# Ledger of designs, part 341: VH-VL binders against q0atu2

Target 1, 119 residues: q0atu2
Amino acid sequence: MLDKKARIRTSREYRNVFEKGKRLSGRFLIIYYVENALDNNRFGFITNKKIGMAVIRNRIKRQLRAIVREYQGQVKNKHDIVLVARAGIGKSSFEGMEKDYIAIMKKAGLFARNANKID
Below, E stands for the ipSAE of ESMFold2; O stands for the ipSAE of OpenDDE; V2 stands for 0.75 times the mean of E and O plus 0.25 times the DockQ between their complexes.

## First folded at step 17 (VH-VL)

Design cc9 (framework fv_recibokibart; at its last look DockQ between E and O 0.76; V2 from the best seeds 0.63)
Fold by ESMFold2, look of step 18:
Structure cc9 (fold): chain C 119 residues (1-119), chain A 121 residues (1-121), chain B 108 residues (1-108)
Amino acid sequence: as target 1 above (119 residues)
Amino acid sequence: QVQLVQSGAEVKKPGASVKVSCKASGYTFTGYYMHWAKQAPGQGLEWIGEINPKSGGDNYNQKFQGRVTMTRDTSISTAYMELSRLRSDDTAVYYCARDKFYWEELYFDYWGQGTLVTVSS
Amino acid sequence: QIVLTQSPGTLSLSPGERATLSCRASQSVESESLHWYQQKPGQAPRLWIYGASSRATGIPDRFSGSGSGTDFTLTISRLEPEDFATYYCQQYGDTPLTFGQGTKLEIK
C-alpha cells in the first residue's frame, strides 16, 4: 500500500494537478503531473464509469496502486501525479498496465533511466 | 462559434526564428489544450507538441525539442509557437488545433486555418 | 513511437463507388485513441471519425469507421463528389501523437 503522505486526498489537490501541470498519454493511462512544494511524491487515481462496472474499476485502481508502489522508489522527488485509467484498460493485463506505466513515466522524465546512480 | 485564427504567412532566412499566433474565440480558452502540427508541402501531418493554456506547461515531440517554444497569453486568448534556428526543411504550413482539457474525447475538433512559413535564402 | 501506415497511398475511384481506406498501426492502439481527419487542398484538416467508429458532428452516415488492435478502416459506402480528399488516421494512444501519411482519394 502507498504511505498516507503519498496520497492526493482532496478535490482541490486533484484540480491543482490538472490546472497547474501537464499531461502525457499512454495506451491505457494518461498521467497529469506537476511539481509540488513537499518533500515527497503524491499519487492520485481516477477510474471513471466509462471503464465498466464498479467491481472492474475497483480492481483496476487496486492494480494501479500496486504498480505505483512497486516503482515509487524510482520516481523523481517532489511531484504530484494523477493516473487516469482510460476506457481500454478494462481489457488489459496487469503486465500491460505495468509496461504502460513505466513507459509514460519515463517519457515524462519522472522515472529515472539510471536508478542506481546517486549524483 | 469556435474559431482559431492564425497569423499570416511568413518568409524567413535560414537561422532565423518565427513566432506563429493562434487566436481563439467562441469558447473558454483555458478550458482546452492547444496543439501545433506541421505539414510540409505535399506531405502529411506531424505533431509538434501541446501546451496547457492555464499553466503554460508544455510537452514537445522530441524531434522539435530544443528548437520549439510554446506560449500563450490568456488575456487575449492567444497561443504561440516559436521555432528557432530555421532551416529549409522547416518550410511548411503550421496548424494550431485544440482538444479537451480532460481525458475524455481527446481528438482535434477544431483547427486553425494554417500559417505558411517559407525558409529560403 | 507508433507508426501509422495508410494504404493505398492513392485511391482512384468514381462517384457512386465504395471506398475502403486502411490504417495499420505498428503496435496496438485502443479504439478510443484512433481518429480520422479529412483534408482538402488549401484547407485545414477536419475531424471526421473519432474513437475508430464515431462520426463527428455533421458527417454523413455513408462514412463508417471500424477496426481494433492494429488494423482500422474507413469506409465510404457510395462516393459523392465532395468526398474526394486526403484522409489521415491519427493515434492518441502514445506520445508523441502521430498521423498516418494519408490516403488521397481522387476522381478516376
Scores: ipSAE 0.794, ipTM 0.910, lowest interface PAE 1.1, mean pLDDT 92
Fold by ESMFold2-Fast, scan of step 17:
Structure cc9 (fold): chain C 119 residues (1-119), chain A 121 residues (1-121), chain B 108 residues (1-108)
Amino acid sequence: as target 1 above (119 residues)
Amino acid sequence: QVQLVQSGAEVKKPGASVKVSCKASGYTFTGYYMHWAKQAPGQGLEWIGEINPKSGGDNYNQKFQGRVTMTRDTSISTAYMELSRLRSDDTAVYYCARDKFYWEELYFDYWGQGTLVTVSS
Amino acid sequence: QIVLTQSPGTLSLSPGERATLSCRASQSVESESLHWYQQKPGQAPRLWIYGASSRATGIPDRFSGSGSGTDFTLTISRLEPEDFATYYCQQYGDTPLTFGQGTKLEIK
């Protein structure tokens, strides 16, 4: 699980990311992101009913948190990032979600140089 | 009614810059992302980038390598696309297009009428 | 980037006939992210079908979209004179967003 400090929790905090930030689309994910005034990164996760039943949405949430945790050391500090799962994610593999996350984070310039370990 | 009205045709020399405007009306300007696309004569559409009108946060197609800058002025509900260091292959019709702010169904539901930019010596 | 290839480049048909337009992606595209736009000469593109199969507001039911993965199709069951235009597919999945080169539907 991600530490409480690293999580976006309130609707006001989510709204701040959407309104003050920018976004990038991937195959299974859309990220909204903005630099924060803190000394740490925070992550938010959104899944919608279009993905599927609660059991599928809960699996997706767990897998996304695991992916974010695995790569948290590579993310440039001082960012609030919201991951929005797209409808098609319900049929994706763990590896497919992981690849999409890495690709989007690199395109957004959010992975620190020399910290990326995927090849 | 939703309308996106773009500035008029421009003729520029190579090396110059051009700034195209897109004035929105009939909806809350800051409630939708704005995109820009290029269509060269006799060719298809090419996505240039997008801007969040609330923040000015922008993301671009890497093909334009720092030559494109998107901005907006919320006081007049207008988005801008500036293309610098113009080349002959920048000759095209440029379109703005509206997109939902939130993620459920992302597509370009309304487009501006287009602005022809001609780059010639 | 994902390349979208449309075929045929030009389709010559008469009113009353059925039209089938193809869009093939170089990589898998989720259906929710594939859209079709209609463009007439001198006009801006107009949203026609979104999410592979949903008609945009005001689009006649003779238009249908289908497909998944890498192969998508726009079908017009019975052509009307106003349907002759260029149709572009678009993927709004992986950034950068990309469009196909278009299929021009022209009167025979």
Scores: ipSAE 0.875, ipTM 0.933, lowest interface PAE 0.6, mean pLDDT 92
Fold by OpenDDE, look of step 18:
Structure cc9 (fold): chain C 119 residues (1-119), chain A 121 residues (1-121), chain B 108 residues (1-108)
Amino acid sequence: as target 1 above (119 residues)
Amino acid sequence: QVQLVQSGAEVKKPGASVKVSCKASGYTFTGYYMHWAKQAPGQGLEWIGEINPKSGGDNYNQKFQGRVTMTRDTSISTAYMELSRLRSDDTAVYYCARDKFYWEELYFDYWGQGTLVTVSS
Amino acid sequence: QIVLTQSPGTLSLSPGERATLSCRASQSVESESLHWYQQKPGQAPRLWIYGASSRATGIPDRFSGSGSGTDFTLTISRLEPEDFATYYCQQYGDTPLTFGQGTKLEIK
């Protein structure tokens, strides 16, 4: 499970990322990211009703958290990152989500220089 | 009504810089990303990049990376696109376009009228 | 990047005829991320179809969009004189955003 301190949890925190951050669009994800003043990265996750029922949305969030956790150590420090799930993600495999995440994070330049990236 | 009004045509020499403006009205300027696109004579459209008018955060097409700078002045709801080290193949009509974003759908619902930039020696 | 290839490059038809424009993507694109724009000479592009199949505000119902995956189509059931223009497909499923090279619909 993703550490509590590594989570964006409040509406204010989410708003800050959306208002002050940059964004990149992938097939299944749109990421918003901004530097923070902390010693750790924080991740937020947004799913909307178009993805599917609550059980589906929760599954997607769980899967995205797992992906983020897997690559957490490779992400550059001091960033708030919000993952917005796009409609098509509900039909995607876990591997497809992971691949999209890796691709979009690479494009954003958010992986550490010494990161061992797997496509 | 939403309107995007761009600055007038420019004629530049190779190596020079050009700064095109896009003044927005009819909506909350800082609430929508602004994009820029290039259209060379007789050719299609090419995405240059986007800017968050609220924060100034930008994202550029790597093809233009290092030569393009997008800025904005929120006090006058105006976005700017500056292209430096101009060359002949930069001759094109440049458009600003508003991003209609609904979490899932991203498209350009309003466009500026375009700005012709001619680069010639 | 995702490359969008439109066909044909030029389509010559007469008013009243049916027009079919194709947009093929180099990789799968979600329908919500595929859009069409119309452009006439000397004018800016105008949003025409969004999300593969949704008509923008004010667009006549003779226009329709369809498709999924890598193949998308814009159809005009009965051409009107004002429909002759260049149509571009565009994807926002991956950065960088990309456009097709356009299909010029001209009067025969």
Scores: ipSAE 0.370, ipTM 0.842, lowest interface PAE 1.9, mean pLDDT 92
ESMFold2 (binder alone), look of step 18: mean pLDDT 93; pTM 0.944

Design cd1 (framework fv_ivicentamab_arm2)
Fold by ESMFold2-Fast, scan of step 17:
Parts: structure tokens; sequence; C-alpha cells
Structure cd1 (fold): chain C 119 residues (1-119), chain A 119 residues (1-119), chain B 110 residues (1-110)
């Protein structure tokens, strides 16, 4: 799971990302993102009731955290990023969610080729 | 002094559209978080929408796709465009300013404008 | 958004009485709660923000307390001007859905 320091925790921090951040929509995800003044990236996750019942929303949140963790090294440092799950995400496969995440992050310019030793 | 004055309410048939205005004085709309809150006759308060200082917007789940919040900075006026109106949308609509960027309370409210959706 | 349960729904009181209104959140909201007063035909008026901070110009007989899931608004000596409906309000920290208001408490003449 993501380290505590890599998570957006407070309502104030979420609000800062929504207020100051850029927005980009994918098939199953919307991201809001803004540069921070820290040494690391922080991620937030929102699964609203349009997705389904709590058991479905909690599963989606766990899967999104796993995806973010897997690709954390690819993300340009010093950003606060909030992932909002869109309606329909509950019917997507893990691979479908992962593909959408990669596509959105690349389109946003948040994936860096040099974030890994190998381009 | 701070003042918010709503206008544009009236009687509309189901499926119709209506645009509400909120003229602000004593402060700058674009420097504040502005909200619409409604109240059905004899019922409680229900949040509708927010526009953030930079112009990002959020909506109650039931309002998304039908209602659009906007502003005209040159006129210091907030708007709510309401489409596909239903009988359940009958309410007094208030515009409200948030008192703090860190706390999400409403420090000033307009007098409200009544929207009645009836055949 | 969090469920906000406000009680009682209606309260009958006399001038000079101590009145207590309770607001219960379904999840911890720290101190992210405000109280409003609404008189018939009028817009709501802010009384208290951040659970216990009295808004400028609001009489000192109004007091907010609580944190986490249970909050109270107390009017220490009810005045004629205090007969109104009172609402609590919270913002759901992680939902991104909506601001949440309590159902309201109507304080009426006994």
Amino acid sequence: as target 1 above (119 residues)
Amino acid sequence: EVQLVESGGGLVQPGGSLRLSCAASGFTVSDNYMNWVRQAPGKGLEWVSIIYRRGSTEYADWAKGRFTISRDNSKNTLYLQMNSLRAEDTAVYYCAREGSSESYYFDYWGQGTLVTVSS
Amino acid sequence: AYDMTQSPSTLSASVGDRVTITCQASQSIDSWLAWYQQKPGKAPKLLIHDASSLESGVPSRFKGSGSGTEFTLTISSLQPDDFATYYCQQWDEYSGEAYTFGGGTKVEIK
C-alpha cells in the first residue's frame, strides 16, 4: 500500500488540489493535479456513490492504490494528484483501469521517461 | 458591506430551463468560493454546486449534467443554469459565499429566489 | 456525503430556557461543522463555525461544542428572537459528493 507520506489525508489538502489543480478525464478516471512544495508526490482517491455500494467502492479504491503504487516511480516528483473514479469503473477489469491510468498520466505530462533508470 | 442578491426565479414547466443570477457587492466573486444551496418549501437545506476561486466547479450528484454554475467576473455576478427541470427541483435557491479557504462554512447568503416547477 | 442526524426535529421552549440541539455525524468530521439560524421567509444566518467559533455579531448566549461525531448547539437563555429553525452543516472530506446539512431543529414557543 502507499506510504503515509504519499497520501493526501486532509480535507484542506483535497480542496487545494480541486481548487488549484488541472483536470483531465479518461474513460474510467478523472485526475486533478497540482505541483506541491514537498519532496514527494501525494495521491488521493475518491469513489463516489455513482459507482455503487461501499463494498464495490472499497474494492475500486484498493485496486487504484495498487496501480498508483506500481507506477509511482514513473510520476514526475512534487505533485498532489487526486484520482476520481467515474461511473462504470466497477465493470472494468484491473487491466482496463491500469491502461486508463497510464493514458491519463501520460496525456497530463505527469509520466517522465527518466523517472526510471531505463527509458 | 457584503451583499448577495439573487434573481431569475419563477414558474417553469417540467423539462424546462431557467438561469438564476446572483449579483455580489462589497467583495470580488473571483476571490472567493461561491455556492448555490436550495431549500424545498418546508424542507431543509441542500447543497447544489460550488465554483472555486480559479473557476473549477463541483456539483451534487443529482445536479451533475443538468445544472451548470458559472460567473462573469466583469459583472461580479454568479449564475446557475438549470436544465431538464423536474417537480423535485422546486425550491428557494440561495447563493452563498464561503467564509474561509480552510473551513467550508457559508458566511453570507443572498435572500433567495423561488423556482417553481409545475405543469 | 456523511449522514448528519439532527435532534430533536422540533423543540418547544419558553423565554429564558436553556436549549440544546444535537448533531450526529455518521463518520468523524473532526471540527468541520457550522451552525446556522433560519427564520421563516429569511435566508440562513451563520452562528458558529469550526464547531465552537462564534461568528462576529452573534450573541454570546449561543455556544457550540463537540468534535468527531457528536456536536451540540446550546442557547443558554432563550430570547424571543431565537425562535427559529437551526441547521448544522458538514463537508464530506473524501467523497467529493456534496456538502451535508442536518435535517433541522425547529425551536418554537411552548
Scores: ipSAE 0.000, ipTM 0.551, lowest interface PAE 13.1, mean pLDDT 84

Design cd10 (framework fv_ivicentamab_arm2; at its last look DockQ between E and O 0.10; V2 from the best seeds 0.00; counts 0 for: pae E 12.3 > 2, placed apart)
Fold by OpenDDE, look of step 18:
Structure cd10 (fold): chain C 119 residues (1-119), chain A 119 residues (1-119), chain B 110 residues (1-110)
Amino acid sequence: as target 1 above (119 residues)
Amino acid sequence: EVQLVESGGGLVQPGGSLRLSCAASGFTVSDNYMNWVRQAPGKGLEWVSIISRRGSTEYADWAKGRFTISRDNSKNTLYLQMNSLRAEDTAVYYCAREGSSESSYFDYWGQGTLVTVSS
Amino acid sequence: AYDMTQSPSTLSASVGDRVTITCQASQSIDSSLAWYQQKPGKAPKLLIHDASSLESGVPSRFKGSGSGTEFTLTISSLQPDDFATYYCQQSDEYSGEAYTFGGGTKVEIK
């Protein structure tokens, strides 16, 4: 999980990202991102039922939150970012998920070029 | 009644292989996230591997390439194939069921099976 | 990976004592923390998950608290059956070193 300040929580906030944000698709993730008027980034996570039952969706969300948290300090500031899990993510490894996240975020220009996993 | 019973442990030489089994009862292995956790003599607990409901697998970094987690749904049994065993792999190996929440904790454990790697 | 540091490593106490064990995470794990009890020659037993949720059947004298990076397990009045080794475990990060356990705290008779 992320700090409350770093999370998109309301349907209005999600709608704003989907309507005004840009969209990029990766292998396992789709991201929607838009600048916000805050001094911090906020992240949202979407896992629909086609990924699997609740236990799977919860696991995926946990994994994505872990990834986002790990690289949080390396993301360009003042953005609302929604991560949408694609159907194939349930078969992905954590490393695959992480790699996809990094790739997409770099492509979006939101991620530091030298972002590395923090062990 | 939920029960996990490990077997297959024993003495093996360095470089050898061993397959551990975990027979489950009271629940369906394929409907749960199952884990292996080990404990070296007199030491703490160390996560080894997990298999998801869909059969996706993850491993600790040190376990990758040498350990393989799998299951036989018809036998309701979890396995851990261990190859290229080292002295430092000496431990009691536990199978553990993951609890039902957004976090990953282990609500049921087997009694463990001892693996001793020694020349 | 998140490092989990437990303190103290060993704790000597008497029956009836209030016992506190601390677990510190190297990074915030929110409430994704579990506590286990292990007795010699036995498998770990889940006591608490999600930082403060008491597992069914566990005595109410066990209490988990904390969030972020600091967590505590408290035994309000130590009972003879409570002498054991306790482990915390982060359950938030799923990585190559996911589910990191603390080093353990042995609670022994004074």
Scores: ipSAE 0.015, ipTM 0.645, lowest interface PAE 8.5, mean pLDDT 90
Fold by ESMFold2-Fast, scan of step 17:
Structure cd10 (fold): chain C 119 residues (1-119), chain A 119 residues (1-119), chain B 110 residues (1-110)
Amino acid sequence: as target 1 above (119 residues)
Amino acid sequence: EVQLVESGGGLVQPGGSLRLSCAASGFTVSDNYMNWVRQAPGKGLEWVSIISRRGSTEYADWAKGRFTISRDNSKNTLYLQMNSLRAEDTAVYYCAREGSSESSYFDYWGQGTLVTVSS
Amino acid sequence: AYDMTQSPSTLSASVGDRVTITCQASQSIDSSLAWYQQKPGKAPKLLIHDASSLESGVPSRFKGSGSGTEFTLTISSLQPDDFATYYCQQSDEYSGEAYTFGGGTKVEIK
């Protein structure tokens, strides 16, 4: 799972991202993102009732955290990013969520060019 | 024309039980998320319960174990079974249909049925 | 659990006035917010959903705006039919207590 340091945890921190950040929508995901003054990235995750019952929402959150963790090294440093799951995400495969995440992050300019090759 | 008509309200003593009905016309309840919302006399709105298109249910924390939402597809009717009633359950109970969007909102409401819990 | 705070609880206005009602969520709810109008003895009526989407049949003088934790409902030129109580509703609470309503704002004649 993501380290505590890499998680947006408080309502104040979420509020900052929504108020000052940019929004970009994908097929299954919406992201809100803003540059931070820290030395690391932080991620937040929102799944609402429209997705399904608690068991489905919790599964989706776990899968999204796993995807974010896998691609963490490719994300441009010093950003707060909130992922909001869209209603249709419950019918998506893990692979479908992953592809949507990659596409939306690239479109937002948040994936560093050749990030994998600089380490 | 969409209509929701509640019935089954009345006077009941503390500890008693009551079953509310919500008859739907102009649409099919099993094709929609359906909710119960209540309003104590002179007070605000309070969400009670939801049933999904697939029949999954959720409840407000204070309603868990006492209230049961269900439906009868053959009668196109939504129900709320209320057990172990308390004075603070006194309210007008509305059934409400959720609209179609990424968020959950109630596009149609019934007229409400009054439940009074008193000795 | 998300708390929804509406302000003011009551406001007095005249026909033709621009009226603004605010709603604050204790935690971010994206754009998952609806506005309802309720007249005495009647059920609530949907005005706006998804923070800014006007429901069919609702007059264009009603406008919703905001995202995250701060939302507003504006009535650009108040009409006699608009004196009512207004409620906001949060619809994506994470905690498992699904939907939270604001405390309401009563708009009454000045």
Scores: ipSAE 0.006, ipTM 0.548, lowest interface PAE 10.5, mean pLDDT 84
Fold by ESMFold2, look of step 18:
Structure cd10 (fold): chain C 119 residues (1-119), chain A 119 residues (1-119), chain B 110 residues (1-110)
Amino acid sequence: as target 1 above (119 residues)
Amino acid sequence: EVQLVESGGGLVQPGGSLRLSCAASGFTVSDNYMNWVRQAPGKGLEWVSIISRRGSTEYADWAKGRFTISRDNSKNTLYLQMNSLRAEDTAVYYCAREGSSESSYFDYWGQGTLVTVSS
Amino acid sequence: AYDMTQSPSTLSASVGDRVTITCQASQSIDSSLAWYQQKPGKAPKLLIHDASSLESGVPSRFKGSGSGTEFTLTISSLQPDDFATYYCQQSDEYSGEAYTFGGGTKVEIK
């Protein structure tokens, strides 16, 4: 579960990540990320109407939250990270989203030491 | 056929320890999110702990530091180590499989094992 | 932690009745809600996930609805096998506790 303190919630918080953060694109996801002044990470999730109806968008958000929950212990602390779903994500599998997330987080250098040991 | 069989419950004194087991068949424990959920006599359901496919763990706040979820993949078995037991820990303990990777809900449950903590 | 308020706590009904059970979350959980049926001495059984998705093998008389903070489970024509306790469950990632359950609704013979 992502604790309430681990969630980006306000428009100002999101804007800070978009304005000051780095951007990396994957196959199904875009991440924006920036260091924060906290002792923890915060995550935000964006799906827009082009992805599909509310039920589809909610399903995508749930899947992304589950993926983030799976790997949250491996993410370097003190970052605000926004995951933006790309238009084609609705046709992807959960496993496809997961692989994409791992790849872009590695490319961003956001996984801590030994983060790739998953057993 | 998916089957979950809990064992290891019994009578234990306050401050004591107990290890619960959940033997799984019809699926691989390490391919799934696995959970412990408890139910005090005459009461509702209360989530206890989760272990992810990658081995990451989460606990209810009241369980942190006292309970440890683990698994043995060679035995296809989930465990709950329970230390510093208290009277309020008296409950039937269920192991539960989280649904498909798109679902955070429990699609299969064992029949439970009773833990009674009493002087 | 998100609070889940389930109502009514007890409901008396006859075979053939339409039964509606409500679950409210203290803050929005989008569609992150499941419904379970539990008979005495048995483990819970999943009926509905993602608020409205019927689990395979569950009779179509069970219907889940809602999003955000208010959710309903409807049994369109109650059968003898449906007398049980029903629980809602949420698993929004920001609750602090995973998979918070409602207090339950016991559906009894009138």
Scores: ipSAE 0.007, ipTM 0.608, lowest interface PAE 12.3, mean pLDDT 85
ESMFold2 (binder alone), look of step 18: mean pLDDT 90; pTM 0.928

Design cd2 (framework fv_ivicentamab_arm2)
Fold by ESMFold2-Fast, scan of step 17:
Structure cd2 (fold): chain C 119 residues (1-119), chain A 119 residues (1-119), chain B 110 residues (1-110)
Amino acid sequence: as target 1 above (119 residues)
Amino acid sequence: EVQLVESGGGLVQPGGSLRLSCAASGFTVSDNYMNWVRQAPGKGLEWVSIIYRRGSTEYADWAKGRFTISRDNSKNTLYLQMNSLRAEDTAVYYCAREGSSEWSYFDYWGQGTLVTVSS
Amino acid sequence: AYDMTQSPSTLSASVGDRVTITCQASQSIDSWLAWYQQKPGKAPKLLIHDASSLESGVPSRFKGSGSGTEFTLTISSLQPDDFATYYCQQWDEYSGEAYTFGGGTKVEIK
């Protein structure tokens, strides 16, 4: 799980990322990202009703948080990053979501070094 | 260096079944994302299915319930089990490797195996 | 699924010509697009990935450009080996199919 300190929590903080940040789309995810003035990275997660019922959206959010946590050490410090799930994410496997996350983060230049193959 | 060789195609009647094989050499199937892509005679390319590194699978909507992708790591071979075949399944079937752990483009393709479904 | 519309379906050209093939996505796919070349009776071959990144060993006369919904493949000085069918492929969004291909453009001798 991600610590509370590593989460974007307020509507003002989300708005700042959307208004000042860059946008990049992947197969199942869109990220919005901006440098922050803090000592750490913060992540936000958005799943809309087009994904499916609450049980599906909750599963997606849990899986995305697990993926973000796993790769937390590879993310360049001092960024606010919001992950928005695309409608098709409900059709993806966990591996599909993970693959997409690595691809989009690498393309955005947000990984300090390339993501390694999982053991 | 890298080679993919499909086999198992042939003539089959509507409602019949076939299993296609794709023998890989020069790399390890279980370390890659492997796909099946088909091409009807004189027509374009159409994605069929993917198997991920840890064995998760995804299918085109029209293939769900009829086609099953699998692999045998000891034989370094990819399979496509096709059931309830229809005339519109007539095509050359290619196995294809994704060129990156992050990006979903196909860097190597097999030569293809022809499946003809007719009465 | 994102529809990929490729134009033209056929194109006649002479050696030395500049040819341009267009691929249009029904919705934005950023730069999540690859181009393939297929010669008769052969498997497709990767030319370009991520809209503009040339695959190793592919001649520099091939150039990919575009982002969002409109993409082009340009062959700046057509060679005899370039008479083939070309396909674009997206991998941006899954909506029934994980990937979709354009309908193909056949580049034939004039």
Scores: ipSAE 0.015, ipTM 0.675, lowest interface PAE 7.8, mean pLDDT 86

